# Ledger of designs, part 10: VH-VL binders against Putative dimethylsulfoniopropionate lyase DddL (dddL)

Target 1, 232 residues: Putative dimethylsulfoniopropionate lyase DddL (dddL), of Cereibacter sphaeroides (q3j6l0)
Amino acid sequence: MHSLSERVEQLRLNDCPDWLYLLHEFDALYRQGSDGGSRPIRTHRKRVRDSLALIVEANPAVNDRPPEVKPVTAHLGRALDLGERGAVQGMSRALARVAGRLTWEYGYEKVPKALARKYAYCEILGPRGPICAERLILGFVLFAPSTTYPQHSHKDIEESYISVAGAWSENDAAVHAPGSLILNRPGLEHRITTGDLSPCLLAYAWTGSEERLNQPGMKLSSPRKARIEKGI

## First folded at step 1 (VH-VL)

Design M03 (framework fv_maftivimab)
Fold by ESMFold2-Fast, scan of step 1:
Structure M03 (fold): chain C 232 residues (1-232), chain A 122 residues (1-122), chain B 106 residues (1-106)
Amino acid sequence: as target 1 above (232 residues)
Amino acid sequence: EVQLVESGGGLVQPGGSLRLSCAASGFTFSSYAMNWVRQAPGKGLEWVSTISYSGGSTYYADSVKGRFTISRDNSKNTLYLQMNSLRAEDTAVYYCARDLYYDSSGYAFDIWGQGTMVTVSS
Amino acid sequence: DIQMTQSPSSLSASVGDRVTITCRASQDISSYLNWYQQKPGKAPKLLIYDASSLQSGVPSRFSGSGSGTDFTLTISSLQPEDFATYYCQQSYSTPTFGQGTRLEIK
């Protein structure tokens, strides 16, 4: 035989049990109740679960991205160990199975040096994730101890964070424990501050139109602009 | 009873300033996000500004950004709106309104004051 | 900004009638829609939040339904005190209100 056709078969989600297992744990995470559970939070949880169920049922394409690490990923092992001992151990175990396949990144064109050493995120399901989807983004964000993630916003995207490990607060609100969900509505600026003693690992979900999720338009607020807008 | 009472409205010249106050009673003021919503004579409702329970987060309609400042004093159970560089189109009844939620993400206004009239006219 | 459009702008009805007011969002707002009632010279009153949740103290004849872009407020048996202007408001992003629906005596 001298002729050889390219033998590239598209991997699908059902061919990738570790990714499917991780998505099952996202479903479980968004199925759980929250101490801050309001109607909007319950509606968002249902929206994420329903979107995820449809995506899983469709058996989407899986395109492995080149693994990439950032300085903050040195903290990932400890964050997973903390999550393994807590209320969200299923998610921590599932994430550990794919840890070596994750593409950690910043999401902004320019990141301040101090912040670049203390945070990164990875998309798991979405337009740019290993698991292809157009109307839902699921992923993780990892923070070093004592990190302030500055005010940021995105238009027409509803975002939630669920604590996997570590202590954190948003916009100077109460400290959030593993399993708790914080909902950020479209267009609202939010700032994250992590505790001093441990890294913080958050699962996140973004819902919005295909157009918005493919081009999120994320912006970091300058300290001066934030002060002027707040009248501080 | 749960009550919000606005004050500080009046007639002002274009380019002038006014400070509105909203006195809250009958609930734990520091546990709620607060809002200002306005209504021009014979027109519909327009959201103006929101402040979180602690005062740590504030949000503004594009039409008032840079001119209006929302603030609160939880020790006095009072919400404020400082209005600068007033324009004729700012003429409206200004309502103080409590959010169902503490974090400024709710935008469901469950308790309203009776409003205070601001007239910007030469 | 998300534009909210109410239909009709006004309607006439009699006591005892079933009244339906609709509200359309320019984009998907899930269930993040609130309904308010405003009587002449008075502040608005929250009736329904998150599309279908009845506010405490509001009579059960009021109900809300819908999701996505199309929403409905229903008054099952109109009472004299229900003649008012009704506003929808999205809470999905920075809040915007519909133009209002004026409910008048036939």
Scores: ipSAE 0.000, ipTM 0.455, lowest interface PAE 12.6, mean pLDDT 82

Design M04 (framework fv_maftivimab)
Fold by ESMFold2-Fast, scan of step 1:
Structure M04 (fold): chain C 232 residues (1-232), chain A 121 residues (1-121), chain B 106 residues (1-106)
Amino acid sequence: as target 1 above (232 residues)
Amino acid sequence: EVQLVESGGGLVQPGGSLRLSCAASGFTFSSYWMNWVRQAPGKGLEWVSTISGSGGYTYYADSVKGRFTISRDNSKNTLYLQMNSLRAEDTAVYYCAKDSYSYGFDAFDIWGQGTMVTVSS
Amino acid sequence: DIQMTQSPSSLSASVGDRVTITCRASQSISDYLNWYQQKPGKAPKLLIYAASSLQSGVPSRFSGSGSGTDFTLTISSLQPEDFATYYCQQSYSWPTFGQGTRLEIK
């Protein structure tokens, strides 16, 4: 018979003020410019905020994963310092409070070694936690300077990126400022290129079905496809 | 005065090739994703291919991958569809259509008149 | 691919009638749903985008509603020029169209 002392009480979001504070900053980030942009962008922002509000109200389980680092996380301190000086300083401060608890991952089974040195992501809210949710994923992607994150797509997942720190462009279209949102629709390939002078930290949100968010079906394009003409 | 005008359709034997053109006017052609959509006689609409404003990104329906190539010449305001290894099931009216959203995959707000492609022996 | 199913496949109506056409997606597409009108021998014409937004130049008797998986196109008072085939199209992923609803004179 096993002793009851081997069981631990389940942590919930209201027991974890640092995680709750981070989610409040995600809400603020997706509330900025809520009256601006195209209808798809406004609809996406509202969908993320509404989903997040319901999740927070439900006081979900918190299952901290073992902390993990990747080579790119050496850049996290500088990225947070850059974000502290801008319009998204609240998010940067909130993320700094939990930085040591993050599980940085690649998200793909196979990653080219050059790319593996220059990027990683971490899920904050989602099926894998730490904050448990089934129909919304919120997290961060960190890039080293001069990184090209190759073309990739997601089945049945609508994805947004909001710049927290650093200069970047998607599909060579434009350089994005902190606080700006880029919306990627399901199945549409996108490529991220970061500037030469600083790391880049992006907040991301994925919306989709429970099935898709548990198994995103992510794939990277070949190096041949990664070299494309300027702009969209 | 926004217009799309297709040309290049015709009768071709199975295994043959055709190149369709779509001449655009009245809008900033290079700023918009462009599409080919086809319709078999008496059937519904089927999306075939899309190309980004710069031409840097191209996407295809599974039914035409490896056989069709979409391209554009922004200096001539012209969209193209190179169709190789044509099959009887490729018989359709082919429409050129402009995305209303500059990033692509929204509504198709402007359409050409269509050009008929018949694949028959 | 996301499958789009329209109902009915054909509908007979008289001028002045209120007509409704429905479209169902095989999965949630939020409000990324467009409606097109096609007359015989002509290209499709955009009527409604983002499920409920009326395209410029389209008569106000046309309206769209719905979100998620179930969508409706309504013509409040049918006019002679409205006899056509109507297609829904999702723009949530790679574009797919419904099979079409043919609106015929009763």
Scores: ipSAE 0.005, ipTM 0.437, lowest interface PAE 15.4, mean pLDDT 82

Design M05 (framework fv_maftivimab)
Fold by ESMFold2-Fast, scan of step 1:
Parts: sequence; C-alpha cells; structure tokens
Structure M05 (fold): chain C 232 residues (1-232), chain A 120 residues (1-120), chain B 106 residues (1-106)
Amino acid sequence: as target 1 above (232 residues)
Amino acid sequence: EVQLVESGGGLVQPGGSLRLSCAASGFTFSDYAMNWVRQAPGKGLEWVSTISWSGGSTYYADSVKGRFTISRDNSKNTLYLQMNSLRAEDTAVYYCAREYYGDYEAFDIWGQGTMVTVSS
Amino acid sequence: DIQMTQSPSSLSASVGDRVTITCRASQSISSYLNWYQQKPGKAPKLLIYYASSLQSGVPSRFSGSGSGTDFTLTISSLQPEDFATYYCQQSYDTPTFGQGTRLEIK
C-alpha cells in the first residue's frame, strides 16, 4: 500500500546530531568554572548540567519550528565570528551549524520600537523550543551594539547568562566578557546594556517548576512601577 | 494548597533506628530540593540533611553523617529520613522543609514537625 | 562551617516599637541570608530571603538589610502577633542558623 512506509514519525534528539552537538556545548559551557564562584552559582551550574543530562538521556521529541528572523539577526554572523575567536569557540561553532533553523522572537506581546530593532531571543530547549523539555529552558539572546534591554524580572525562575560574544553589563555594574556567568534571582529586576563596538550574544538558562517555565510571565518594568511595588 | 506532613516519630532507645516520612501535596514535588531540619527541646534550629530534586545528590550535617540516610520517592510525593544508631542528642522535633530553588536556598514551606525522643 | 551569631539573644519590647535584630557571619556570605519567625509550638515561617527580599504574604513592617558579614532584621512597628523567636540562616554554604533571638512582650 505504501502508506505505512510513508508515515511521518516523530523525530527524536538522537536523530538530530546538530541539535545534540549544540546541547553538548551547553553542557561544556555550564561546566566551565564549576569549581569556582559562590555555592549558589555552583549549585545553579550543576542543576543546569544535571537537568540537561537527564533530558538528553530521555531522547526527547524534536519539533523544528519555522525559521524566523528579526532585524537584530543581521548581527548574528558577526557575533558568531567573534565567538570563534573567544573563550567559547565550541558553542559558536555548534550554533553556526543550526543558525538557519532558529526561530527568533521577542517574547513580549508588545515591544518598544527602538528595542525591536536591537534585540531578539531564541529558545533551543524548553516547552516552546525545537527540543522538548519541561524543567529547563536553554537558548540565546542577541543584542545589537549599544542596546539597553529595559529592567525586567521573572517570578519563581532562576536565570543565568553566559556571554558567548561581545561585552555587556547588568544594572550598570561591572562589564562582563565572554565566558562570564551572571546568575539572576527570581523576582529581582535586572537591566542589560551592551557595548558600543560589537553585537552581544548571550547563552541563557532558566530553571524553575514545570508550571512556571511553561508560563514564564515575562514583563518589562518601569523604574517607577518597580519602586512603588517594593516600597520606599 | 501547599502542604508538608511529617510522620514516623516516637520513642526509641539509644542505638535504635527510626524512619521518618514527609508527605507533600499542592505542588510539583519533583521540582524541589527537600530538607530535614531539627530542633532539640528548648534549643535552636539545626539543619540535618538535603536531597536534590531528582534524588541524585544528598548532603548531611557532620553530626549525622554515616548514621542517617535521606531519600525520596517522587512517584509518591514523599521524603524519607532513615535514622540509625540513634543517640540521646538526636532527641528533637524533626521538620520537613522545601527549599525554594538553590539560588537562595531558603526553606519556604515547613511541615508541622514530628517528635523523636531517644531515651532508655 | 560558617558560624552565625545573633544579637541580642533576647529582647523585650512594646507594641508600636521599632525592633532591630542583628546577625553576623564568621565569613562573607554575600547576600545569602534568610530570616525566619517561630512561634511557640509551631514550625518556622520564612520572612525574608536573600538578605532583603520580603516573602509573599509577610507584612511590610518586616524588612531586611545587609551584605557580607553584617545583617539586620527590622520590624518598623511591632504588633502583638510579632512576639516570637527569630532566626537568621546563611545559604552561602552548608546551611547554618543563628542561635535565635527571643522577642518578648515588655
């Protein structure tokens, strides 16, 4: 009859070597510096690695989403080139292999016009990513040079950023270079500003409950609203 | 409604064994690290043991290492503490506590406690 | 282990008073410090996490501050239900608690 041999079967991670290779590089990225930093940072790195190992072992479903670009993705080639010269070469190479399969998006229902030209993110592993997972989100955020990503927070989600390429700072603090990990606490607001010389590519990881990760509740906060909610 | 309920406490003689249970409800148990914290009569709080969300990592206070074993059954939403070679100084109320993700390591939800008395 | 020392060990106060309890760590713990309230015969209740973050459902009269080795819990206007024992706890390394501060009615 031929219908049997023509049936579409669900792709799994083991059928997708480029995605698996990218996840190996996420493991490597979160393994760097595992002997250093505060206990919360070491615990977070281990939590990401342990969750990722279990997900990979389970051979999850892979559902490539339609590729989508945003204005900022014109900077992706430059960011990947910078990453190949930096501390995290393996990640840059792995990402380059899947670059044409990525779905770049904003994550907010309404994005300010200035920000819409200078930022986008893509989820790689997670409830909305090509690689299905419920307890961990892994992805990338891309920024144009001289971008200010407004103050924002996530409820009940711990978030880390590791620079793959470019320089950035959080809440106007110290400049972070490739390989540096920043851990953001649930409910605390943070603002990202990128350097003026190059684009910035960050790998991110979100850990939290299955319920929370399926509905992350992304919000952009005004400084006034944040102050009012926290009190004077 | 998030709830933790301990059971299994009682009177045991020195050198004896006891197994505590903590039944969790109202949240996804397998997403959280769990802890046992004890309090001797009239004394302060002492952390006893932690188990990771998956059960793959366990940690113990020096005072109980080698004698106590923490475990969990995520399919039954239950935390356990197996206490062996009990000593008089192990006499305490034992609390089950949920850890609000490792980034803060705060104990945000506590059970009512179960009393363990080690005496002859 | 990191040692946590609270001061004072006990305190008497009146309703409406501003109450301050301090906690000192034997080494720097950044901001990884939590505060708990315990009433007689009850389990502890989380008040403040990460030095200054107010737990959901906790009255705004409670606040925390500090970083490094010195931390403070403040109750801006003491209420009858606030008479309890308060514990600090560090989460920077293996969990350790302060010895507790017993807050009693004057």
Scores: ipSAE 0.000, ipTM 0.438, lowest interface PAE 15.8, mean pLDDT 81

Design M06 (framework fv_maftivimab)
Fold by ESMFold2-Fast, scan of step 1:
Structure M06 (fold): chain C 232 residues (1-232), chain A 119 residues (1-119), chain B 106 residues (1-106)
Amino acid sequence: as target 1 above (232 residues)
Amino acid sequence: EVQLVESGGGLVQPGGSLRLSCAASGFTFDDYAMNWVRQAPGKGLEWVSTISGSGGYTYYADSVKGRFTISRDNSKNTLYLQMNSLRAEDTAVYYCAKGWYDDYAFDIWGQGTMVTVSS
Amino acid sequence: DIQMTQSPSSLSASVGDRVTITCRASQSISSYLNWYQQKPGKAPKLLIYDASSLQSGVPSRFSGSGSGTDFTLTISSLQPEDFATYYCQQSYSTITFGQGTRLEIK
C-alpha cells in the first residue's frame, strides 16, 4: 500500500470536513460580541474573523501532525463534557470529533515538573498546526484543576483566550465564564489560575506577522523578575 | 545584503531528474516562505512551488504535482527543488524567490538557473 | 485555480505617455494582487504589492489600483527604462501570474 507522501498528494481543508467544522466553530466564537466590548477586543475579533475567512476560502493544505498526549489530556473528556452543557457546546462537539488527531505540547524548552503534569496546548491552525496558515494561529490550552500557569509574555503577538469550559482568573483579577474573551496585548505578562473543582479548556488565537508567529519566543518569568519589573 | 543564488541547472533528457539549490544570505532564512517560479523561453512566469518558513507546509502547481518536491535546510540557509520525470515542457529558467505565501509578494529574486529538457 | 488575464498582451508607447495595464481575476482575490517588471535576461522586480502599495525604491510614476477582480497598473509618464514586460500575480489562493504585457517603443 502506498502512503499519501509516496504519491506526493496534498490533502486540503475541503477534503477534511471535521477540521472545517472546527474552524466554523472558531468563527462563531470570534463573531459573537456584545455591544460594549472594548475597541481593542472588537478590533481583535474582526482581525481573527477576517484572517480566518481568507484562509478558509484559500482551501489550505492539511498535514496532520503525529498525535501526542500529555498527562493533562486525561482531563480532556471532562472538559468537553462541561463545555457540552454551556454556551459553547458547538465548539466542544467539533473538538471531540478531532480529539484523537491532536498534538498536545508544552511550548517551552524547560517546564517545571508540577506544571508539566497540569497543562498542555495544541495548535489547530497555524505554521505548525494540521491546518496550514502563516499569519494566524488558532488552538486550545487545557489545564487541570488548581493549576497556576506562571507569568509569560509574547513579543509582537496579540493573543486572546475564550473560555470553552471551566473557571479561571488572569492575574487574580476575575473569574472568567464560558464564552468570555480576554485579550492579552504584546509584551504584557499574564498569569492564569484555574478553579479547584474542574479542568479548564481555553480556545486561543494569536495574530501577528508570519515572522513572529513562526517563532513566538515564549518565555516563562520567575516571581523575582516579575516583582522587579513591577517595582515591588 | 539580501541575496538568493540558484544553482544545479543544466541539460537533461526527458524522464531524467535534476536537483536545484538556492543559497540564501542577508536575512533570517527560516522566518520566510520560499518559492520556485519558472519561465519557459519567450513565455510568462509560472509559479511552481512554495514551502513555509518551518518547512511544515508545501504547495505545488498542478503541472508538477507528483514529480517535483520542494524542501529546505534551514541550518544551511538553502532551498531545494527535486525534479523527477522531467518533460520537454519543464524547460525553463527556474527562479528562487523570497516571499510570504498568505501576504504581500515576492520581494527578492535570484538570478535564475536554466533547465533544458531535450533529447 | 484562479486564472489571471492581462490586457493588452502587448502595446507600443512613446516616452512621456500615460500607460495603463489591466489584470482580471477569475474570482475575487480581495487586494492580494502584486505587479512585477521584467527586463530581458533579468529576474522580475516587484513594483506594487497588496494592489496599491509602492515597493521601496520604485519610482512614484508607478501606481496600482483595484480590488476584488479588476486591477490596474498605471505608469503616469513613461521613461526609457520602463520598456519591459509587466506581470500581475495573485497570492490569495496558491499563486498564479497573468500572461504578461509587453511594453515596446512605438
Scores: ipSAE 0.000, ipTM 0.405, lowest interface PAE 17.8, mean pLDDT 81

Design M08 (framework fv_maftivimab)
Fold by ESMFold2-Fast, scan of step 1:
Structure M08 (fold): chain C 232 residues (1-232), chain A 119 residues (1-119), chain B 106 residues (1-106)
Amino acid sequence: as target 1 above (232 residues)
Amino acid sequence: EVQLVESGGGLVQPGGSLRLSCAASGFTFSSYAMNWVRQAPGKGLEWVSTISYSGGSTYYADSVKGRFTISRDNSKNTLYLQMNSLRAEDTAVYYCARYRGYSFAFDIWGQGTMVTVSS
Amino acid sequence: DIQMTQSPSSLSASVGDRVTITCRASQSISSYLNWYQQKPGKAPKLLIYAASSLQSGVPSRFSGSGSGTDFTLTISSLQPEDFATYYCQQSYSWPTFGQGTRLEIK
């Protein structure tokens, strides 16, 4: 209907202080020094910051998607409380201001039933919005306590995770604390396991070509494939 | 009711131009990537073009690149396809179609508009 | 681009029959495979997305399976309204469709 389309007002980022403040906190996370960093990590941080600065300067459109919850979002309040007491207070407070406007989803075509109760993704900036951008994706992943997020990979996309709240490990390595950045290079599979006592909230950034970010081609490894790759 | 309604099709001579429109209703148009998919008489489906939800990214099948331009006006809930330098092989029913989230399936289709490029 | 090949290109069946249509991709597309039904003079209708997920409102007699390069659409007990052309489509890269399978009355 024509009358329905006339009700939709196009907002831009400068008109949305809560979104702008959240992006400021993303910038702060990616400006932290090389405490967890090698040259590839430093290069990735700079790539994210440079892309973000250009996007913010352009004052992009804001198209809020219908809010959506998943079972795991029952843990969001607790994750934000934990973040407010830690090293990432600013991000936790900024996220709390927009919590009711978030569209939580799975990011993959098929999700195992057990996992569907324990995790969800939320895109903040990217081709799918709410903040419109074609060359960078920023968002969050929320996990329930004691979650194993199976092996997955992204083709031609460089991905990073920064802990906002909770403890986790990747590929059975050492436990990562809030503020730690983990870089996942294109095509490499990784698996996430969260601690037993608290939910885990991760900020993520994807960098890649505009073409690839609009069609990421995300894959989850099957149990059979995982066993074959381990030589069992 | 979620709907897509195409218009602007017709008969045109080779080398001519035509502009198709697709009016969207019943959903938040600005939240979805949109597509044009065509079907020549008696033939199968062929993807023509995709536009991102913001309109910032456009993509084209090799067969139409440089000749067709996809665009959108989110304030009017309308998708467009500007077709230039039309050829006989562009004769087809043109469908407007919406991408379904992260499955990139075409979940909502218009009824189509016929474009005939003849003699 | 990724080439999609359907088999058979046409088949004849009777109401109540079990019908199987196969789709093969020229490279692995994971589960990014969608199935459509098209009746004469109508727009296509999405039946199955992500290889095996049934679209809301589609009868349960339709099912999809497969991953990687080989995919199958099954109609467990054919009904009169199911006579149509069926298309597979990969969404792993830029969309490409199979050539279609025309399902006709015997």
Scores: ipSAE 0.005, ipTM 0.433, lowest interface PAE 15.9, mean pLDDT 81

Design M10 (framework fv_maftivimab)
Fold by ESMFold2-Fast, scan of step 1:
Structure M10 (fold): chain C 232 residues (1-232), chain A 119 residues (1-119), chain B 106 residues (1-106)
Amino acid sequence: as target 1 above (232 residues)
Amino acid sequence: EVQLVESGGGLVQPGGSLRLSCAASGFTFSSYAMNWVRQAPGKGLEWVSTISSSGSYTYYADSVKGRFTISRDNSKNTLYLQMNSLRAEDTAVYYCARGRWYSGYFDYWGQGTMVTVSS
Amino acid sequence: DIQMTQSPSSLSASVGDRVTITCRASQSISRYLNWYQQKPGKAPKLLIYYASSLQSGVPSRFSGSGSGTDFTLTISSLQPEDFATYYCQQSYTTPTFGQGTRLEIK
């Protein structure tokens, strides 16, 4: 009969130093190499940093989601160890501090059984993330060794991946150096394949309208349908 | 303590208008998406509308598009639903509900306010 | 729109019974399914979110399971205060609710 669960005061970002520290590392990650990339990549990096700065300054609500694990999260410890040795060491350390609080999920309408054992993602900042935001999504995606993440695309969402740990390729091109960014523009399909020896951990950022980011309409493309649509 | 208190319901003729209000307290209102969910007498729950934390984006059930407008005033911690061209089918208890993780689950609900479209 | 169908529409049970209520989505919604309890004349109360996460203050006899299109709410040992209507709701797209399952005393 007598319960205090209804009287929890709203946590805000400044009350949560581990989350704030992780966002500082996202800022650092999107600042790295910004002068060396193509114009679209530099514009995207600046868009992420500018949006993040406004969100942090607003001291947003923090609504911690219940921790959730997936089969692939057995690989998280090794991925973090690999990240400690690279150019993204700060990000790996920041993520390790909150590892026990992460909500790992699939996010797709239908996930093949084989893929469900080999991947998951977690949102850190966004409409569904622990740190509340409507115009930017920041998170991580984790892959087991030898994973093929099938073709997918996002309408009106600009997406980037930055390597934290492990070897991977995008649409058959190798992109595996820590700190390397790949930019996927709205409407373009992409496919990720990971190497055989190590798990792969990618940081991701989505920029787009508030409407699009709240309902991204994530779907996996079948290999047959994708080939038919591209005429191959 | 989180509280949501609805007001503005009542009896109205078909084709009429009503404006519902929801007064929020006990949390940072400007950080949450807010929702209206209705329930016709003896029927189930039906989501009506969502508004983003900033108020920049709104979503509506197909049954109310073009007739209802959701809005909010973050300086007054108040959510609104402007209901125009009311139909008998709009008769329901209207609940104000806080959206945890936008368009996700509804963790706090008001007591509801009854809207009757009759005669 | 994603359609949510609950089964059964009503059931009768006794205190101490194990009760299961099922919810089916017209397309896959991953784990984005929530369960609510509503007593006559009262607002709904959140029980379970993200298919299996128990809301703070909700008794442990309530549990949720499932993913994709098929979901189950279980009450392991029914108590007198559990007689109510139960609703599932998907949050994968704009929200839609099931039609409700009314749990009544035998």
Scores: ipSAE 0.006, ipTM 0.440, lowest interface PAE 14.6, mean pLDDT 81

Design M12 (framework fv_maftivimab)
Fold by ESMFold2-Fast, scan of step 1:
Structure M12 (fold): chain C 232 residues (1-232), chain A 121 residues (1-121), chain B 106 residues (1-106)
Amino acid sequence: as target 1 above (232 residues)
Amino acid sequence: EVQLVESGGGLVQPGGSLRLSCAASGFTFSDYAMNWVRQAPGKGLEWVSTISGSGYSTYYADSVKGRFTISRDNSKNTLYLQMNSLRAEDTAVYYCAKEGFWSGYDAFDIWGQGTMVTVSS
Amino acid sequence: DIQMTQSPSSLSASVGDRVTITCRASQSISSYLNWYQQKPGKAPKLLIYAASSLQSGVPSRFSGSGSGTDFTLTISSLQPEDFATYYCQQYYSTPTFGQGTRLEIK
């Protein structure tokens, strides 16, 4: 007879040094240049840092998610190598330590076949991430070289991208390099195009109400529909 | 059983060349950055070179840049160090070391036994 | 390159002693510091990574602390097998090792 059963304890963030280390690198990423940039960018960076600090202090639950890969994750090794040489090498190093534990997925119910071969995202901190949080989402998006991520938008979610590796442009604007932050305001359409020579790895942060972050309602827009809505 | 076994060391004259090999077993070789670390007789440790898991990124100590080339063959689970224009100060035991990390610049968690390189006339 | 300086360069101690070895970086390296043990004629062995994380299989009498520029390796109760040379190593940038601390039997 067995007189003892194995005890299973809920893992908390402080029990998971690799996840904690990754979150410390997110904090560092959103502190870089925090006294520069436009007022909206500085405000967004502070909002992300403040939310993250409160979440870390609360020592949230960590729930393992089954690892999943997508075709684009074949590029992850090269993206991590590029990030090691970039302005945010600490983030690349932290991500590599958990690479085998990531759940890569698509954020849309219907994904064009061309795009499905060339992108995926993973949530690290959030309602659906391994690290539980309801008021902030942190994660990564990976793109193959020469990828066009079509116009998309979110309701009531303020989104930022910081390049960890690779070069990219948004709405055909200036090229963004590693360490550069772009801020996407709620409801505005965005299109991402990556460079021809390398994969692109972006860290992202979403801020918004608890209601919106639990059901983000992401929508892909046709170029025609998006232009009509914007008057272009 | 995780194991690294170096070979290729020996006596070489100044200005000569030598190629070191490190045979890896017991782990998925391509998932980890690999390093060469050397130690001159009676001296401390000196990092020489790192190669990422894919082989895409390579890094070198300033003392060996332009003379040494790190490479790997992931299909053969083997790491190499091609050493050219050897100098007396390159005399050392050369260790092959695995990182716990894909892109390099992390902890060296597994080490080989080392192979002795002597540069002398 | 970032320079790593260990102190003391050598020390003598007895079994059961508490031993402290210090490592100082020439600039801030956050927590990107490892500690290794090397016995004569053997390859180094990883003891501590990321300044304070104990490597699997390493006895709990070993501990690491510090951040930024000042780091410490502590052996709480020295055992006969602990007589060795200890090295710190930063990996914040191009890897560099300290000069080593030789721990000898008193």
Scores: ipSAE 0.006, ipTM 0.445, lowest interface PAE 15.6, mean pLDDT 81

